VH-VL binders against Large ribosomal subunit protein uL3c (RPL3). Designs and how they scored, part 27

Target 1, 266 residues: Large ribosomal subunit protein uL3c (RPL3), of Bigelowiella natans (Pedinomonas minutissima) (Chlorarachnion sp. (q7xyp4)
Amino acid sequence: AAAARASSSALVALPGGRMIEVPHMTKDYRDVKVCSRQRKWEIREHMRDPIKMGLMGTKAGMTTYYDDEGIAHPVTVIALEAGNVVTQVKTKETDGYDAVQLAYKETRDRTIPWPERQHLRKHGNVKAMKHLKEFKIADVSEFTPGQQLKAEELFEVGDLVDVSGTSSGKGFQGSIRRWGMKRGPMSHGSKSHRQHGSIGCSATPSRVYKGLKMAGRMGNERKTVKKLPVMMVNDEEKYIVVRGSVPGKKGTIVELRPTKIVGKHC
Short names: E, the ipSAE of ESMFold2; O, the ipSAE of OpenDDE; V2, 0.75 times the mean of E and O plus 0.25 times the DockQ between their complexes.

## First folded at step 15 (VH-VL; framework fv_sibeprenlimab)

Design q6 (from p2 with light chain Y36W G54D T57N; at its last look DockQ between E and O 0.01; V2 from the best seeds 0.00; counts 0 for: pae E 9.9 > 2, placed apart)
Fold by ESMFold2, look of step 15:
Structure q6 (fold): chain C 266 residues (1-266), chain A 119 residues (1-119), chain B 111 residues (1-111)
Amino acid sequence: as target 1 above (266 residues)
Amino acid sequence: QVQLVQSGAEVKKPGASVKVSCKASGYTFTDYYIHWVRQATGQGLEWMGYINPSGGYTKYAQKFQGRVTMTADKSISTVYMELSSLRSEDTAVYFCARGDLYEGYFDYWGQGTLVTVSS
Amino acid sequence: EIVMTQSPATLSVSPGERATLSCRASQSVDSYGNSWLHWYQQKPGQAPRLLIYDASNRATGIPARFSGSGSRTEFTLTISSLQSEDFAVYYCQQYDESPYTFGGGTKVEIK
């Protein structure tokens, strides 16, 4: 029978080919009304919390769910591959600032340079990992080299996170979107390039430089999508679900950090 | 009808531990935090900490950090507060109270549990 | 830690009279457009009962004779016409920063 609200459950492929079923998510995480008592309290506590630790993951895919009003909500599954192991712990006394370095995504020893492998061995005897990333946080005292981080201990459903990653590459197609140009090349020859006089453009060096900007890649830059609610955390099946889109294509390595700044105008 | 029912009175020796239960009913257990507040006989109220039953997240007053442990059993809608290394000054009535972070006030309270610490 | 100071410690008032209770915080308990200050009533052998939240809002089921006012560091609870059931101890609590401290209480006694 058809319900007034559709529930959905879809398979998502994790890196390595393992499939998971993302259960129906009925909880609605709509924005809290501005200046409500709930919102005032949330802002107060968030701004007073010390910056907490984040973790790394791999974009596994997206799915949708429908709330009890029938509205579709896109969600992104972020896989937790082998890793999120603390390596170097930096303190203001030893390094001039407080930070925790994480190693993520186990790989073969031969895949990484010898100095990096020795770095991992020196700092907690961590297995060879493809990615190292530093997280600047308020209190490093609870972290030790070699410590395995658990997502369920770092994030709760409803937490807001900033997700950073490299945007997908779009080639020359991206240059049209990026610069907003409405003209397409009529020919491929360099001589016809000088005769591209549509809308008053000339072959002057300044116009050629604008055309050169069109040749730049769209994407392939670090992006952060802010204020994404955590919808689900599952350490057993090794994934986190956030509402919305995250940077990059399937397989992109992303960094999840607690949202630093939330609405301060209440 | 929202109700918080606590375990009965206890007598303990210095250095022992005590575990007080708080059974919730009449609402969705995981939608609210449970706070613990104690009151020494003839004295005022002292906030001890809270637990979020949905994920087990806790926050303790610094005074009790290292001595208090709060846990929740979702299957029976019950929160536990355990206080270790008891001292005579820990003699008090211990209350559980329902509240959440965004409303910020304690609208329903348990009946209280007297814990007496004496040699 | 925010220290909450209530005065007087004991207030002797005749039935039908007005009672005014004071609560002072060692620092402002106003944050993000709200006063994080609550009032509770406690009778002997009973758990506290919420009276006023956010300095001035009556909780559900609280008679109109109870009113709260104040902001930042200075707060008052007023009982406009004391009834026999109002003789109790009253506590203020700040919920601005952890630990969420209570005042020492004001005992309202029959005169």
Scores: ipSAE 0.005, ipTM 0.431, lowest interface PAE 9.9, mean pLDDT 77
Fold by OpenDDE, look of step 15:
Structure q6 (fold): chain C 266 residues (1-266), chain A 119 residues (1-119), chain B 111 residues (1-111)
Amino acid sequence: as target 1 above (266 residues)
Amino acid sequence: QVQLVQSGAEVKKPGASVKVSCKASGYTFTDYYIHWVRQATGQGLEWMGYINPSGGYTKYAQKFQGRVTMTADKSISTVYMELSSLRSEDTAVYFCARGDLYEGYFDYWGQGTLVTVSS
Amino acid sequence: EIVMTQSPATLSVSPGERATLSCRASQSVDSYGNSWLHWYQQKPGQAPRLLIYDASNRATGIPARFSGSGSRTEFTLTISSLQSEDFAVYYCQQYDESPYTFGGGTKVEIK
């Protein structure tokens, strides 16, 4: 129903200063699956497969993506820096669970501790990487230490992914900002406009319950944004584009995992 | 003994692609990385990138990002370097070299492959 | 990137004389007590040959007349007594950080 707009592209700076042009979506946006409580979706056959492998990436930035219908979509470009190499394959037999450990973001060889270097050397002869993360998957048999993972093999346009990362730190924040609490009256003689208010009862329980939402540090914690559609995958230019925002500032590391889908709806 | 044998000289036109091979022998192919270094005539050495033949992991110099592709075929202990969108400035001798994971020196080199880009 | 600067560009030396080549890094290439600096020798029409690794270690088969020294940003390759076969171009290379850059080279020629 939206007016058709001309094809759009955006320039995004990847880590290291390389500029890329994110072209207009070439694949029909209608093929992109978006989870909604209001929509009935047909889950792709490949999405019904056991939990597939994820990737690590670096948040490069956000831009606007226009679909073929002229609708603007906020998107996040996730750079795939050097890495995403399998370092270790854990199995139920050896470790009690199935998982694949990935190494991401190559660093100076001499910047990681010796034991870690030995681990990387032992498992796949992998270069020094700054980040190691495990991905739990149903079938680890397809992965071998030292294997370079490719995004195009793991993700397709329209796939839903969970993106995890460390959220931006916001310092010490009041209860209104931190928890979305409402402020008090601004008039009628009120002097408690942004104060927290009551934190409990006097006689019973005569204490503040643990976990009571109050002012405190906000951000800088692990967060996951779920069910983000993949808009573009480009292994040549080493980036993935997902719809929506992901945790963290530009340059922060994020983890992409296939969204777990149960039933016919995400 | 350790040997790296490269493919023969290539002449290409601007805009074309070239694929140079490097066959390794005399050692366990998957235990070492293969680096590619080029040298323009009368110029210095320029590191292009490396590949881990074991898993196919590659890292390229930023200058060549998007134009260079390194691949490995374990079955024949051969590494390939493909450079696309060739320019006259890409005229050089291209070397493959063996490097350890962490030691960082290139102890064995191929004989070099001259790639000439001319109209 | 780490820029490697070699000096002089050309060094004219007589056979039997001492040759001293300098390599400067734009930043320190030392870590964990080691200098990640290597030297290569290249003769015309040939591939480079590893000469010195980790600033001061001679590669296998390299004559004792070749020695390397230095740390952090300043490195030196010394040929104690230049032989006829030593006239070549010498390159330093850092392996501290990618990209693994080379110096511009020093051509050692006969005086």
Scores: ipSAE 0.554, ipTM 0.816, lowest interface PAE 1.4, mean pLDDT 87
ESMFold2 (binder alone), look of step 15: mean pLDDT 94; pTM 0.956

## First folded at step 16 (VH-VL; framework fv_sibeprenlimab)

Design r1 (from p2 with light chain G54D T57N R58L A59E; at its last look DockQ between E and O 0.01; V2 from the best seeds 0.00; counts 0 for: pae E 17.2 > 2, placed apart)
Fold by ESMFold2, look of step 16:
Structure r1 (fold): chain C 266 residues (1-266), chain A 119 residues (1-119), chain B 111 residues (1-111)
Amino acid sequence: as target 1 above (266 residues)
Amino acid sequence: QVQLVQSGAEVKKPGASVKVSCKASGYTFTDYYIHWVRQATGQGLEWMGYINPSGGYTKYAQKFQGRVTMTADKSISTVYMELSSLRSEDTAVYFCARGDLYEGYFDYWGQGTLVTVSS
Amino acid sequence: EIVMTQSPATLSVSPGERATLSCRASQSVDSYGNSYLHWYQQKPGQAPRLLIYDASNLETGIPARFSGSGSRTEFTLTISSLQSEDFAVYYCQQYDESPYTFGGGTKVEIK
């Protein structure tokens, strides 16, 4: 007899074309406590000094979550592609610091250098992976080479996480702009023919950074969005949902970590 | 307008104790940590420890462990740092600083309290 | 404990010129995909003032001529066009692991 609104499901395409159905609002989500003041204090009391393990994922897309009051919250679906396998476990005795190395996103052996492939074989006989990342954590004793990490064992709904990745860049706007930056030292005049194409941007002092050398993209730096609540964790369907936006476009590789420092608000 | 106002300068003899106060205003006192950082004349900055006013949790640099005690009084939004068994090398300006718990940096500082230890 | 080393100890720069300050950590101060490295400015008789947090983020109210870069163990603070009010001592600080140590400082003075 409980009144319930039928959930508005959103289809989100995971890498490889697999579609998942992510509900916008369900009874499961009505019980989610989004970043309470008491939860923030509990995290600060217990998580500030201990560093817990994280994992890697792929940004799959965004959708909308509606809370019990009908307020819309943007959420990001992060796919868990093949990977998140422990490779090397480092200790102070072995390497001078405690860390766990993860391998993420299965690829062909030919795609990676032979020494890296031998590294993976030596440490847990792990399949070839596109990404290796170390996570400095307080206690490495629970991790062994070859171990498959599960998101449901690392994160719970309501946990705060920091999500790192490459920010969505401006990309190339054409060869003229990139060509002009290569000629930056030659431009000392008050006017040039390229000034007409950027009238809206000329009011700011951003001109001082036009000489910055970039390999082929601008604005593609590693960024971290902090204090994102975990809204869903699903190892069966291979995704995690966090509230808010994460860095990058669909397909961007992201790193999820427990929040080291918890702020006043979510 | 966030402010941290510290107690006035003190002159102490070796072996004595000093208690420096830091009164916070302009924000919710229990939402931030208060750190203590000292600076000897013409020298750099040295972190001493912090207190979480919410539960009274403290963390001290090992160099000061056993000599420093930090307390908080939530009713008057004030943190105290007491340093015992003073030595001449403890002569310094002592700052309290608010730590942003999310970013872990010190965004607001007290004016500093000069503590002079002389025989 | 993480030792923070700043260089140079003293930097003499003319007003309007570019200043570049270096900070090296004895071990990586990157955790959770962030560099927990902060920059402060201290003028004589004053408390330090936060300039840059997490290696590259400009604090509210700080002029855009200040910028930070770097990761892991190597960091720089850049002042693109030094103003008269920028002559001060600059400190880097790590907040990755207790004790939260500062560098020895770089004094920026008028050439």
Scores: ipSAE 0.000, ipTM 0.398, lowest interface PAE 17.2, mean pLDDT 75
Fold by OpenDDE, look of step 16:
Structure r1 (fold): chain C 266 residues (1-266), chain A 119 residues (1-119), chain B 111 residues (1-111)
Amino acid sequence: as target 1 above (266 residues)
Amino acid sequence: QVQLVQSGAEVKKPGASVKVSCKASGYTFTDYYIHWVRQATGQGLEWMGYINPSGGYTKYAQKFQGRVTMTADKSISTVYMELSSLRSEDTAVYFCARGDLYEGYFDYWGQGTLVTVSS
Amino acid sequence: EIVMTQSPATLSVSPGERATLSCRASQSVDSYGNSYLHWYQQKPGQAPRLLIYDASNLETGIPARFSGSGSRTEFTLTISSLQSEDFAVYYCQQYDESPYTFGGGTKVEIK
């Protein structure tokens, strides 16, 4: 048994400049193993009913927590700004699919175009919000336009969530960085250390196939990190803490969705 | 006709909480926001916050954050405003008012509720 | 927050005379072609009553002797011929930016 280390706390700045101290990890989280892009863990069965609905949040930052066993856990704090209000409920009957549209991050009316304002007015009598996103869910009957969603009602410690957002832009990148291609020989007279190499055949098809992986812009695209455990939910202080990294830079909007579990292992 | 009827006057001690009710009638309760505005004796009007009765969404003025809670009961078309940790400075008449979503004016007002905070 | 300044604090006017009240905003309250500035009347012991909305629109039921004008940061409420029932405190209010803010009020009293 590893020597127990003192539990750590971390200070994180939320949007607006408010500093919060995130407390120690709870016991409920310690038993949760997840399969993520960063770390591969055995997935345990969820002990509660599946999460019914997602939320939007703002990436506040990352920190490291040490549990009572001295294990370090990278975590992301996601701020819950004003919003997460139901604007529209879509059903199979009306729209062909079941989904709940949420509005997030309250803003001044003048910053929202008139058509969007009218949409918010018609659907739930909702104040001006900067972001609108739809969440596809199995049962939309519990949601009504204008409803304020609360994180503590939707998420519990130990829940697995998929976090989606726009990844950080990295500019124009070479094929090695962008696609993980191997480099050429560094010695023996090689002059093509980081060059792409062949891009096709001469006779057939006598063209470069569409979608061939080459150098280009990297990042600034929608990415999802799957099966992240929720470590803490605090509606009073308006934040959620998840284990692992989430897409984007500090201040970017992220979507927390219920994890779609296909199997026990990844 | 549209009416907002508030609860009666309250006398509280410092540190206590007060809960004022506002019953709406004469219109579709969920179509309008309810705002709370207070007025100290001989002073101007001060906006406290609003609630969307449809879903319970609230926004409070920064000055009252952490002390004020607004709630709505759709079944009886009533909005509540609770102010905690009362101070002498909180002595005022508290009004509920109906507000449109984007127009930003208050077209109908309650009669007001006097809250007196005294030792 | 947007600060609303009303002037004068007290206005003494005789019945039948014209009353002009000023409201100044610390920043423009115009957006999308509208002025988010409203006027209220309050009599002693009563709740405020909406008079003018969006700077110049007369609320239903309000006498035509009341009128509003102005844009951006400068607004005016005018009572063309003051009646005995018009002696009250008048407030301007903005909703261009949260929080909602009121002016300090102008008391119209009998000269």
Scores: ipSAE 0.485, ipTM 0.798, lowest interface PAE 1.4, mean pLDDT 87
ESMFold2 (binder alone), look of step 16: mean pLDDT 92; pTM 0.943

Design r2 (from p2 with light chain H38A G54D T57N R58L A59E; at its last look DockQ between E and O 0.05; V2 from the best seeds 0.00; counts 0 for: pae E 10.0 > 2, placed apart)
Fold by ESMFold2, look of step 16:
Structure r2 (fold): chain C 266 residues (1-266), chain A 119 residues (1-119), chain B 111 residues (1-111)
Amino acid sequence: as target 1 above (266 residues)
Amino acid sequence: QVQLVQSGAEVKKPGASVKVSCKASGYTFTDYYIHWVRQATGQGLEWMGYINPSGGYTKYAQKFQGRVTMTADKSISTVYMELSSLRSEDTAVYFCARGDLYEGYFDYWGQGTLVTVSS
Amino acid sequence: EIVMTQSPATLSVSPGERATLSCRASQSVDSYGNSYLAWYQQKPGQAPRLLIYDASNLETGIPARFSGSGSRTEFTLTISSLQSEDFAVYYCQQYDESPYTFGGGTKVEIK
């Protein structure tokens, strides 16, 4: 039991100051490239599987997991705050499409508008919640208003999930675009001083960072990170751990959905 | 109606131990943490640790690590705090308090248990 | 560990007047878009009573004359019109990280 603790090194704070230590993982996960013609067909058939229910969570933080070979892997802890209660169940008969509405993150009545509070009371008599989100799924028959969803019933270790959230609003976001585009187009289609100005990094270091070229717009938009392996699910201590990073800063509300797509860039 | 009822006052000699009970009622016992906070006479408040009654997980302030043990009996909705190797500076009123699983403020408190340690 | 410092240690105020109590944290207690700071009232021989949570939210059953404000490291509790029952010791408490810590208290007494 002592050897297992040598492979887990960090505590992560959940909302409210509760601390957890991520348990050691005993299985080595990796992405698998699928390039065979038969495998491409199998992936397309998997995309036809019924859409399954997901959950909401709160990004609590990241830590480093060291596998049995000593290699560091980043993981993200997602807190399961009070909520994930079914409110409205929509059907084609009543609403023209099948969906389950989920309420997440219990709060005092003061923080939500009266019409929203009445909606929650009407649909399952649900406590005041900060967030409502619809999940369009194939089969709504097993969900009833007021039902508490449990992460261990929906996800298992090794499952792949897509995590959606809003990026940090003021973080490092496209600074190359903001600063570089203003200066970039000096030399197109003309003489050497334009060429020298645009290519003028020969004597002075370039402001273009090779590792930072992929920086995109952060904030104001929702982003989905796909195919993240579930490392741990714990309904008792109210967290789920995924391998890799998820959108947003600590406190960002995220949506976890089962992955349907495997290896599409093969 | 949420209520935390603690056991009665105790008088102990240095080196002994004390076990204080805290019986919870009026809510789902396993949905909330129980914290212990002590207050020496005329002094401020000092957090000692908590227990999650659902799984029995505990966290103790470093100052008390090795001397304090918290347990829970779910069948009677009761938490116990045992403090061993008592010293005269452990003389205080010991409170149990209910903490939210996700927000660590204490909305309901027990009445307090005076523990007096004197030679 | 986050050290909570309250000032003044003692505040003498006449009934009906405004009382303003200060609480300073040694580091920010803001996380997840929220300030994890509570205020408690304690009368002699009694357990503390929760007044304010999340820095500014009034607990159910607490009179509206109590209000909280502040963020990150500096917080205040305001009693807008002091009543006779408000003479007590007031504590701030952070719950951003364990160990949870309390300020030293501010005794509000009649002038």
Scores: ipSAE 0.006, ipTM 0.525, lowest interface PAE 10.0, mean pLDDT 77
Fold by OpenDDE, look of step 16:
Order: structure tokens, then sequence, then C-alpha cells
Structure r2 (fold): chain C 266 residues (1-266), chain A 119 residues (1-119), chain B 111 residues (1-111)
């Protein structure tokens, strides 16, 4: 579905050591409704029906995509390992909300707890999977337990996706790096170049408010990058390519979710 | 009693495709996975992959990735294995076998299907 | 992949004698106290038949003269008293990791 004439290619290593050639395709990806606040792209109307369901994947790495105009784009290759099988379908009637639970990344049965194994057996007769995630969607009627989802059936080039994952851990960081606080003066006898500064008032409230932004651990948090365009989808080679960076390091699990487009330009 | 009955012998030319069927009976079709194992004449056994008949989930050995397709028809309790781009080296007896969800051994086997690839 | 090696390739035994077959794995196929190894018997023109699973569990319907033992990388199939119907090729198979792999087989023939 995403096949187009290739002008060049790049090699990317997938999990397990398999190398793939990611072609630089000439297919136009500009027919995407991108929020101008997030992306400096010319806003175009989305040409396809909304994506109905998300997938899980493994961040394989980043490379450069060159379009037909010679413009370089950073892209992330997301490997689709064994999985993306429907385990459970939740409905408003049974669970209070509509969602599809997916299992991802097949693993040894002995590596998951017995209750989880039984859950997978009961719901869809699914082998042991390492990850379970729910995707809230509007219509769950098309999904059944045990169903293998395919990326090419769900995604097309030009679709916008929200990619979620756990961001890279950065350890304990100062307020400047963590929260983007400004430095103090570097000259004029200043001794407070990177210090936090005031943390509150003396009389009222005479305490530090909870949630005050201060130095601390940074990263290793769930983050979502929104409205990333899908550049390529290949179920044969088991990968999907999105423009931009996604949370996490190579090898981390990511969730691809349909972008909720609200408004004219976002 | 559990039975797996496979389709008859096939003779194919190099580059062609072959589709072998395996009809299951005597048990709940969707409760077990079906594996495919082949055996060249006078050689050992080689695992090709499996399919979950319940939802169609498949896993293939890397050696056959891109050439093999396993499908299931629940209405007739039948699994299919299609191997494309046949080579002389693909000449073998192909077996379907039943495997439990969390067990990787095979308790019941089909009778085998001889696929001969010759010019 | 895990490589399974069987020895000997051919075993000549007289009826009534004890037969011992060896299977070696390139890496341990044990986990959480279990060995993920099976033994099969195959006669000419027939499909394999499961004999032993989890290294030592006898499959239902299999004669008690068949027994499996071993752990980690070394496994043994023993036929206590070989019967005329036991002359066949025997395969070991690991299912610890995908792809599932078989040994090369041991042919048990009449001495």
Amino acid sequence: as target 1 above (266 residues)
Amino acid sequence: QVQLVQSGAEVKKPGASVKVSCKASGYTFTDYYIHWVRQATGQGLEWMGYINPSGGYTKYAQKFQGRVTMTADKSISTVYMELSSLRSEDTAVYFCARGDLYEGYFDYWGQGTLVTVSS
Amino acid sequence: EIVMTQSPATLSVSPGERATLSCRASQSVDSYGNSYLAWYQQKPGQAPRLLIYDASNLETGIPARFSGSGSRTEFTLTISSLQSEDFAVYYCQQYDESPYTFGGGTKVEIK
C-alpha cells in the first residue's frame, strides 16, 4: 500500500539483527493535515479516512529520508515484531468504555505469570506475549480476540499517528535542563549562575508549594509525540516508518495511535 | 479421536507455488495451534512455522519468511500452507502437526504430503 | 537457533536388549525447573509419533519400556527391552526457543 518509486535507500537494523533497506520513496506525503503549531509544514487536507486502530512496535532506529525535492527528513523506523494480536475487546456495556487490548512481542510462556497466561489463553487463545496495551477506539465491532492486526490494513502513507513510549532516562538533572529555567548572570560578580533561585515566599504561604519545579530525575516517563506522518508501511518486512523522533532508545516499545485531529489546522 | 488429514502429493516446477491443506477433526479446532514441519527424503525434520486457527496469528521460521503463508478456515477446520518460489531443495514431505498453546511439542501429526519440485 | 545433536547416528541392537540414545543441545533448554525437550519415533513412510515430552514425561499410549531422562544440554532416550516394532528413527526436539529444532535422528536397526 505504501509502495512507490524509490530514489535511494538506507539500511536500518531491526530487532534480532535483521537488516532492512528503507527506500527513499517519491510518494507525496504532504497530503497530511498537520498542526502548524507542532510542525512547520504546509497544511494540507488529510485524504484518507481516520485510522481505526493502533499498534505496538519496537523502535529500531532513525535514519534520513530524502524526498523527491532533495529535502532531508529525519525518520524513525519502528519494527513490528511478533504480536499485535487482539486479546480482549472491551465495550461500554461490559467495561464502561470501548477499547481493544493488544498483545505484543511473543515471549516464552514461562516468563509471564500464570494469571496472565490464562488471560491470554482465555481471550483469543494467544501465546505468551510480553506486552499488553489497550487502545481506546470509537468502534470495536471489527475486532475479535485472537485477531492478527496488520499494519498495511491500518495505516497508509500520509496518515498521522501519535507515538507514545517511555522517554530516555537522563538521571538527576538541574532545573535549567529539566525545566528550561534561565541562568543567572555569568558576570558582574555573580555566584548564582545555575542555581534555582527563589522557591517561595516567606510570609505567605511560608512553605514550598507541592509540584514546584526543581532539580530531580529527568526522563524515563511516558511521552507522546503527536501528529507524526507515516512515511512507509511494510508488513512483509515488518516495519513502519514515521517522520520525526519517537520516545525512547532503540529497542524500546512504542505505541502508535491514531491522531485525534481537532480544529482546522490541528 | 484426533485426526489431521492432509491433501495429496504435488508435483511442481521450480518457481511455482504449492498449497497444502490440513483438515483437523476430533477436537476443538481453535484450541490448538497447527505447525508445519517438512522432511526431505532421507533427511531430518525441519520446523517451518505455526498458525493460530483462532485468529490467524502466524509465526514463520526465518528461513521461510517471505515464501510461506499459513492460513486457516475455521468453517471447515482446515489449515493451509502455501510455499512459493519453489526450488529443488523444497522437495520434501510436508507434515502438519497439532501443538498446544504453551507447548512446543507435537502430539498429533498429519500423514504427510509429498511435494516434488522438478524441472 | 539451538542446535540439537543426536548420537549415535545408527544404533544396532538385538531384540530384547537395552537401547540408549543421546541428544545434546547447543545450549540449555531448561527453565524454571523444566526441560523443554521431546522425543519422537518415526517409521518408514509414516509421520513422527510423540514418545516423550518435557524430557521425561511419557506420552499417553506409549509403552512403559520407553523412558526419557536428562537436563540442561544432555538428554537420553532409553528403550529398556527393544521390541521388533521399535526399529525406527528417533528424533529429539527442543521447544525452549523458536525456531523449534530437531536432532539429526538416530536409526535403531536390528543387529
Scores: ipSAE 0.138, ipTM 0.695, lowest interface PAE 2.9, mean pLDDT 86
ESMFold2 (binder alone), look of step 16: mean pLDDT 94; pTM 0.958

